# VH-VL binders against q8gal4, part 2

Target 1, 226 residues: q8gal4
Amino acid sequence: MDATSKRLTRTTVASQVRDFIVMEIAQGRLPLGAPVREMEIAAQLGTSQTPVREAFRELAALGLLESRIHVGTRVRQLAEKDLVEAVPIRSALEGIAGRLAANNYHKHAEEVRGSFEAMKEVAEGGDRRVFAAASTTFHRSVVRAAENASLLRAWNALGIEVMTILAMASSDIPLDDAAESHRPIVDALEAGDPELAEHALTHHVAAYLPATAHSNGGVDAAVQAS

## First folded at step 1 (VH-VL)

Design pA7 (framework fv_pozelimab)
Fold by ESMFold2-Fast, scan of step 1:
Structure pA7 (fold): chain C 226 residues (1-226), chain A 120 residues (1-120), chain B 107 residues (1-107)
Amino acid sequence: as target 1 above (226 residues)
Amino acid sequence: QVQLQESGPGLVKPSETLSLTCTVSGGSISSYYWTWIRQPPGKGLEWIGYIYYSGSTNYNPSLKSRATISVDTSKNQFSLKLSSVTAADTAVYYCARELDYYEGSYFDYWGQGTLVTVSS
Amino acid sequence: AIQMTQSPSSLSASVGDRVTITCRASQGIRNDLGWYQQKPGKAPKLLIYAASSLQSGVPSRFAGRGSGTDFTLTISSLQPEDFATYYCLQDYNYPLTFGQGTKVEIK
């Protein structure tokens, strides 16, 4: 039963391959929708096929790579339909989290503020993968501050970090602007205002909806908060 | 229905460059891997190499120094050039479409094959 | 390179016979093996991929089995159109390599 030993397993070749692919995707060097061949990655990194296949399985399970029988393995390309379906759900869950977290903020202020400052520091470094992780950590800290276990489980099931990595890869938004866009959330929580916190989170998350969703008569539910 | 058709000179002189083109019809060349395979008379099959429609290539090490595969997406064609040919390069040359699955690949459509004879 | 060896190199059979041909890889290739049929003067045709997956449009009398290093192709009831040369191909590692072929001839 040595759970700690398993969590802290020495860096493997497979984990190095995984990190390399994630970095290539996050930096835009491996485009969304691009094919990824196990043997090409193995040759490029000077390793055998076995750890590359292990890394591919892990990345497919995480949703960064997609394997289809007819088209092989590719970097996942989110369809507009996927975002139109997922973003309203995330917006609703994080809005609820913000409302509840405002009431508990005193207990969680250091964690939330700390993750926000960490996100700003990471943004200055320009690493989009590290930023995606920091952004995910910030949003999770708000959901944790809601003190609702069912909400946290539902939010964790959405694959937020993978979605954030894919969004960063498809966007040229400056990271300092991305980090700063979270300030209204922190301000609302510091004020202990549940309605403002709900609005700040729903508005922030709704900004991830593609422009075409709004143009198609899409309901911008996040901006309906009065 | 997807069809592949090889074309090029049937006779090449020793030391010259063998040049073949595969024309794809009934489907797009985009989003697939395209392969060349050859078969000397009375012998088995030998994989030459592939090209992905974006230009990425991989070659059999035995032919890598002489083989070049290229793609022209505007013409829906891909081509093989094999330099410094000898009589050992006499073979039927096939082009084929390569489809991936999670753990490997297979060839679902083949051209009819074209015989190239290397002789003076 | 991975060496693929087929056995037998040729066999004689009658219509209605059960035919089995084997393919052996020089190292483990999991299930990354395909079977191709070639008739005289024609291009090869895919029968089976991933060792046991039947290609669309291929008759169910063809069956592939095996994993690792040892593989078989079985034709449960040989038909006149099945007299041909059969090749295995490993797609586990580059370069892709074919077996030498097994010719199924009429008795």
Scores: ipSAE 0.000, ipTM 0.464, lowest interface PAE 13.8, mean pLDDT 84

Design pA8 (framework fv_pozelimab)
Fold by ESMFold2-Fast, scan of step 1:
Structure pA8 (fold): chain C 226 residues (1-226), chain A 118 residues (1-118), chain B 107 residues (1-107)
Amino acid sequence: as target 1 above (226 residues)
Amino acid sequence: QVQLQESGPGLVKPSETLSLTCTVSGGSISSYYWTWIRQPPGKGLEWIGYIYYSGSTNYNPSLKSRATISVDTSKNQFSLKLSSVTAADTAVYYCARDYDTYWYFDLWGQGTLVTVSS
Amino acid sequence: AIQMTQSPSSLSASVGDRVTITCRASQGIRNDLGWYQQKPGKAPKLLIYAASSLQSGVPSRFAGRGSGTDFTLTISSLQPEDFATYYCLQDYNYPLTFGQGTKVEIK
């Protein structure tokens, strides 16, 4: 007897579960290395196992959760290797976004400039977690200005917000310096220069690489490693 | 090799509190979920509840008002207390370890029979 | 609570027989089902998890199938050590619930 049945996943509820877990991590209520149990999340949110399990798989694929035999599922502890792998992908996606956004900037100038100003305001307050959220909002505004839905979906799938929050929380960079480092991006977009915008985004994001990082194939990778 | 061993009284009087301890040896109790399951003589298995090593618990609603599970990481032990017992609580009590990601019990104690009678 | 019903409650078989045990859930549980073997006087032993995944050290003659509400455990060629009671367990929702058990006895 071959009795197999098929069950559909509720993507919308799974997305809400994903967002909840990300928020718990960002707020420090779910620390790095902490265990995460599907049934507890399901009970807490009043939902079934299906969307929770899908959210766990998505977060594991994004590198935010980690599943190990005999230990179960845990919040991943960020390692230098994680940044070496993720930053080049982010740099490539945001470089494309900058090039496209420069051509569409007149439609999105208020949002992009507003996000930049908000980031400067938050930097004066000294809260690194709040700054990380503001910085993520700024980068997302640039990706939105590219007017490319596939690019936005790919960028959102990288889990950039949580990685940025965790990186800023563990960093000692002055927040005013961090905020000002985004000015060349805004300037290039306002000039409507696709080449400069792509360069500004790729150079800015590559600076998130650890000092020891280097290219495994490209001649120009030393410049991007910063 | 990790092993589990239940211990506690084999006889409990009606209306009293049943108290059992599970000792984990050969490995750490930390970073796992631990559970209690019981089986009345000649009957099937019933899940009682779990505890995560940090203290978080969940219980079968049928037992929630009477059951308390606790953990002592320094002794590598976790325990079950079941209050106001009756003859219906007579059973073999097992402790077991959970994988976490899947609710499968890959490691069990040998079980301890608790009889509720005068 | 999700009710798990096993069929049959008992069966008699001979060594070398193919044995099939069925487990039905009162609602959809995807593949969140495990199978356990219990010999008289012993603790249960995990055979199958996630409906069809064989636990390490368990003989390949044991196979699990199914999804949703209908599940089966098959023993392709029954051995003397396989005479035992078998239980299914759903881990889809709290409380975790077991089937009533299927006793496999010698003819």
Scores: ipSAE 0.000, ipTM 0.423, lowest interface PAE 18.2, mean pLDDT 83

Design pB1 (framework fv_pozelimab)
Fold by ESMFold2-Fast, scan of step 1:
Structure pB1 (fold): chain C 226 residues (1-226), chain A 119 residues (1-119), chain B 107 residues (1-107)
Amino acid sequence: as target 1 above (226 residues)
Amino acid sequence: QVQLQESGPGLVKPSETLSLTCTVSGGSISDYYWTWIRQPPGKGLEWIGYIYYSGSTNYNPSLKSRATISVDTSKNQFSLKLSSVTAADTAVYYCARVYDEYSYGFDYWGQGTLVTVSS
Amino acid sequence: AIQMTQSPSSLSASVGDRVTITCRASQGIDNYLGWYQQKPGKAPKLLIYAASSLQSGVPSRFAGRGSGTDFTLTISSLQPEDFATYYCLQDYNYPYTFGQGTKVEIK
């Protein structure tokens, strides 16, 4: 019995409803921009509307849902421009993190390697929501390994987990390919090479940019758009 | 243009079921939420519950075990049944419209009907 | 349940006065607040929705303000027809709850 197992037994109904909605969004069964009704979710899950409304509020605060007077609640749409603006910032922050983390890797190897292996195991199960969480945990482990509190706060401010969930919902990439794409990052960190680690992180994150004809992969379009 | 009118017996005996109907005119019952509110004589307002025209309901937890709200779209009506009544259930009962689930308030009200629980 | 407390419970005013009524929620409700007017023997009437939006047909002398936990209803120049009881309602979470009411009566 570990702390995690004990914590899960205390989960509220509202938390279970929240996890269900996140899963439906991540797996594409609840499409981006689709209306979501409290009564329909309550009926589907066999629960009352109170925990559903609590879950909706929590998800709205996280930016997965949005609610308007007389319009109701919808799954937030992630526009291409949001990725064009956010990905270059994330790439720069994670590149810095990789450079710093390479110097500290021996102190954090267990956490970073462990989160990578966990991400691979999750990918085999096929659950895109669980994968989005595992992927976010991996990237956060690299940022934590940088041992820079200001960098971690800036990275957390970008809402990486929400963007990852929304991106996975709109993507057909096989999860095992998605997980494996992180291996060069781990390899660079294990080599203890700051420049190689920075390059591995920036290259990996830049691949999240939408394809564009502005230049050789959309990076110039992202820079021009900002 | 939309009007609501409550109807039903004004006197109910203790332990019996209070039954009220709200008739909607000047607009369709479809695509809106419909609610019941009560007010004991000389007291404030208490929300009872609401119903979406498809039949989905939500109730005040204090009344959930006794309250049932139903809708009849063919008659443009919705109703309230409150079982096992006591003198504490004596109140003016109002029906009202809610524009949608996230509407801030009740925009059309019936005139109210007094229900007295007494032997 | 979210508790709504109004103050004052009653007030006396003269025609032409500025009247302010306060409503406080026991927790944050954003702008999910409405104000209702009830005259003796009549149904309540919606005056303000979304904390500050004036309902169609309601005179401009009525104004709502606030967000979070603290809300006010102001009547800028009280008219004879404004003597009534006023209620706030939060529709942020279930159950929907009303304040206890504020009675505005003639001096």
Scores: ipSAE 0.006, ipTM 0.489, lowest interface PAE 11.0, mean pLDDT 84

Design pB3 (framework fv_pozelimab)
Fold by ESMFold2-Fast, scan of step 1:
Structure pB3 (fold): chain C 226 residues (1-226), chain A 122 residues (1-122), chain B 107 residues (1-107)
Amino acid sequence: as target 1 above (226 residues)
Amino acid sequence: QVQLQESGPGLVKPSETLSLTCTVSGGSISDYYWTWIRQPPGKGLEWIGYIYYSGSTNYNPSLKSRATISVDTSKNQFSLKLSSVTAADTAVYYCAREYYDYVWESYEFDYWGQGTLVTVSS
Amino acid sequence: AIQMTQSPSSLSASVGDRVTITCRASQGIDNYLGWYQQKPGKAPKLLIYAASSLQSGVPSRFAGRGSGTDFTLTISSLQPEDFATYYCLQDYNYPYTFGQGTKVEIK
């Protein structure tokens, strides 16, 4: 069906350029809000502008870069306020996804299990950027298993991948521990326990909330407002 | 002034390969993208693909399985091959230069060949 | 693929008229839009790039506006040499896609 169930991988020059830019952002060498020029990246990597242009378009689609007239292309400015607002919504959406996915797990077990195993494998390599992508793929597989198109559209609109990349880059959590923190989610889904899966997803995602955000009514408001 | 000129057979049989060459004069092929665009008689324009002078290519997905663009910097030429042609491939084929405006970060087709009509017929 | 839709498909105008052609993208393309003029039997010619930037050598009566999904090309005072077909092109994402064209004919 999609790329996660087929596990198609390709190493193109454009993919390498994309990975380089993501790594520069994740490690703070390319700051949030910083201008990025196709020509400078091409020169730095010793490549032509074609793959750099392709990478820029893909990164813009992923929400990592944005282009504006008179400003050019820059790294998207993601503020802590965005996380305080988005995490409670993500927690509520993924809780719903977990509940629904537990009932459908037999149809999606290969995708969900495969994403979890890939995340564990990536964690052993120690690359936080690659882990962030694998983690995002895992969460997306659970949302997809819910078989609710509106839920998937809402989840995709939150810019989850960008937030995950930044969270992993700024975190000192051991990646093996980060990967294993997802095991209760997989266990609940395999058991076909909707309430446990909802709780596991909700609690797991809520832990991404910045420490400066006290116990806000944000999570409660997201649940009660519906 | 930069000039582009298409050349190649004007008649190709169905199922065979259409082959065109664009010769660039008045300027170097280096440091630019070069593209092919076609126009069926009485219809609009369709982008086929591009090549950077170093050999990197990108194609319209509708033609990717059949289209190959290559560049020969020593001859200041780039070429298009389109395999398994049908009557639907009958069109005027244009070659053009893509200029990159680094201020606007945009690509423009600033120089075009005159176009060459290729008819696919038995 | 990004679909580019032009309106009108054709229009009739007299010398001296103000002509406006519109181009709509099926998704946001920022300012990555060009306008091209094609006279019968000739190759297209670049008029405007980056939605609003006039190409060198193009008369100032041509002006482009817009951003995102809605764009316009305006000819403030139509001249005899302006009777042609006009195409918009998005260069935001691959594949590059053209509008279907707007034919400007003498009334």
Scores: ipSAE 0.000, ipTM 0.398, lowest interface PAE 18.1, mean pLDDT 82

Design pB4 (framework fv_pozelimab)
Fold by ESMFold2-Fast, scan of step 1:
Structure pB4 (fold): chain C 226 residues (1-226), chain A 120 residues (1-120), chain B 107 residues (1-107)
Amino acid sequence: as target 1 above (226 residues)
Amino acid sequence: QVQLQESGPGLVKPSETLSLTCTVSGGSISDYYWTWIRQPPGKGLEWIGYIYYSGSTNYNPSLKSRATISVDTSKNQFSLKLSSVTAADTAVYYCARGDYEYYYYGMDVWGQGTLVTVSS
Amino acid sequence: AIQMTQSPSSLSASVGDRVTITCRASQGIDNYLGWYQQKPGKAPKLLIYAASSLQSGVPSRFAGRGSGTDFTLTISSLQPEDFATYYCLQDYNYPYTFGQGTKVEIK
């Protein structure tokens, strides 16, 4: 039986393979930098190589898998250097978003609060991949509330969801604490306070920097100020 | 019309490194898997390995310790180096273009082949 | 590595004959099987991919069948230009492996 749809709304075996690999990465069962072999995944999931190969192509395009000379296909490994470079840019963009969103919050309150509550709900389930997606959705809702199309395009270009998935895979933070850490952002936006919202977003995003960078950066900043 | 042409020395001494280059003409080297295959005289075909134009490689384990495939996108060329050769490496060496269509690998364009003899 | 065994190693046929070549994989490879034709002194040419899909420009007298471990290539009405050696190739897993070849000779 052959079937085609005007729009694909069904999950394929390839999308199920993709979701499985993403979950294994997010939960830490498939470590950052670990080799991933098509044959092994196909055997593990009881499927053929075709949907696994398709999933690998999709995940490589998303930046979760990478191919390297003499290494084969591996889970992408974000260096501390990559986070030290990207997080300050994200912090600045989301700070601007918070400032603008506070002025527009009454138009976007339901979406922002709804995404925050959804994030808290998925945290109870313990699925780090689902949490990464929910967290990304929350931050995007704040950027949308800024009503600045250029800002949203710049923010989307940073690959926030992939970075969040990889960060959750390397993090020991309890998901309920991760979700609750977003409450000051919602509170500032509800208050309609642009300066407080900017501060809440910049502080929150800066906390995504690796612990070693936070420790050393603080000391260096103090010495430079002196 | 894409064409492939192998080039390199026809005679290599035992223990030395065999070096071959494949020149791609009539099309882009991008978005394809560039493959090396060999055939000893009177024998069958053996897959050596490939390189995707971005640099990622995959090798036949029997040759992996000795084989290196590289790509030079600026010259539209890819190359094979096979170290520590012996008489068993005497073969016609083919370069080929591999493509994944619906995830099935097809080598649809081949060079004419170049005979490499390993002899002192 | 997946071993590919062809049968027969050689056969003699006349123009107009139906020729069948068999290829067997040492393990299941679904339909990840291609057929290549090699004429004396020439490079191989892709005939069939995905076990049964005819490559563009290849005559319809060539047909592939099979899945899993057992595959066949048929030439329904052999032409003079079809006298060649035929190779199967599995592309299911690395390393990609060829069968030993089947030589189709004139009777």
Scores: ipSAE 0.000, ipTM 0.410, lowest interface PAE 18.6, mean pLDDT 82

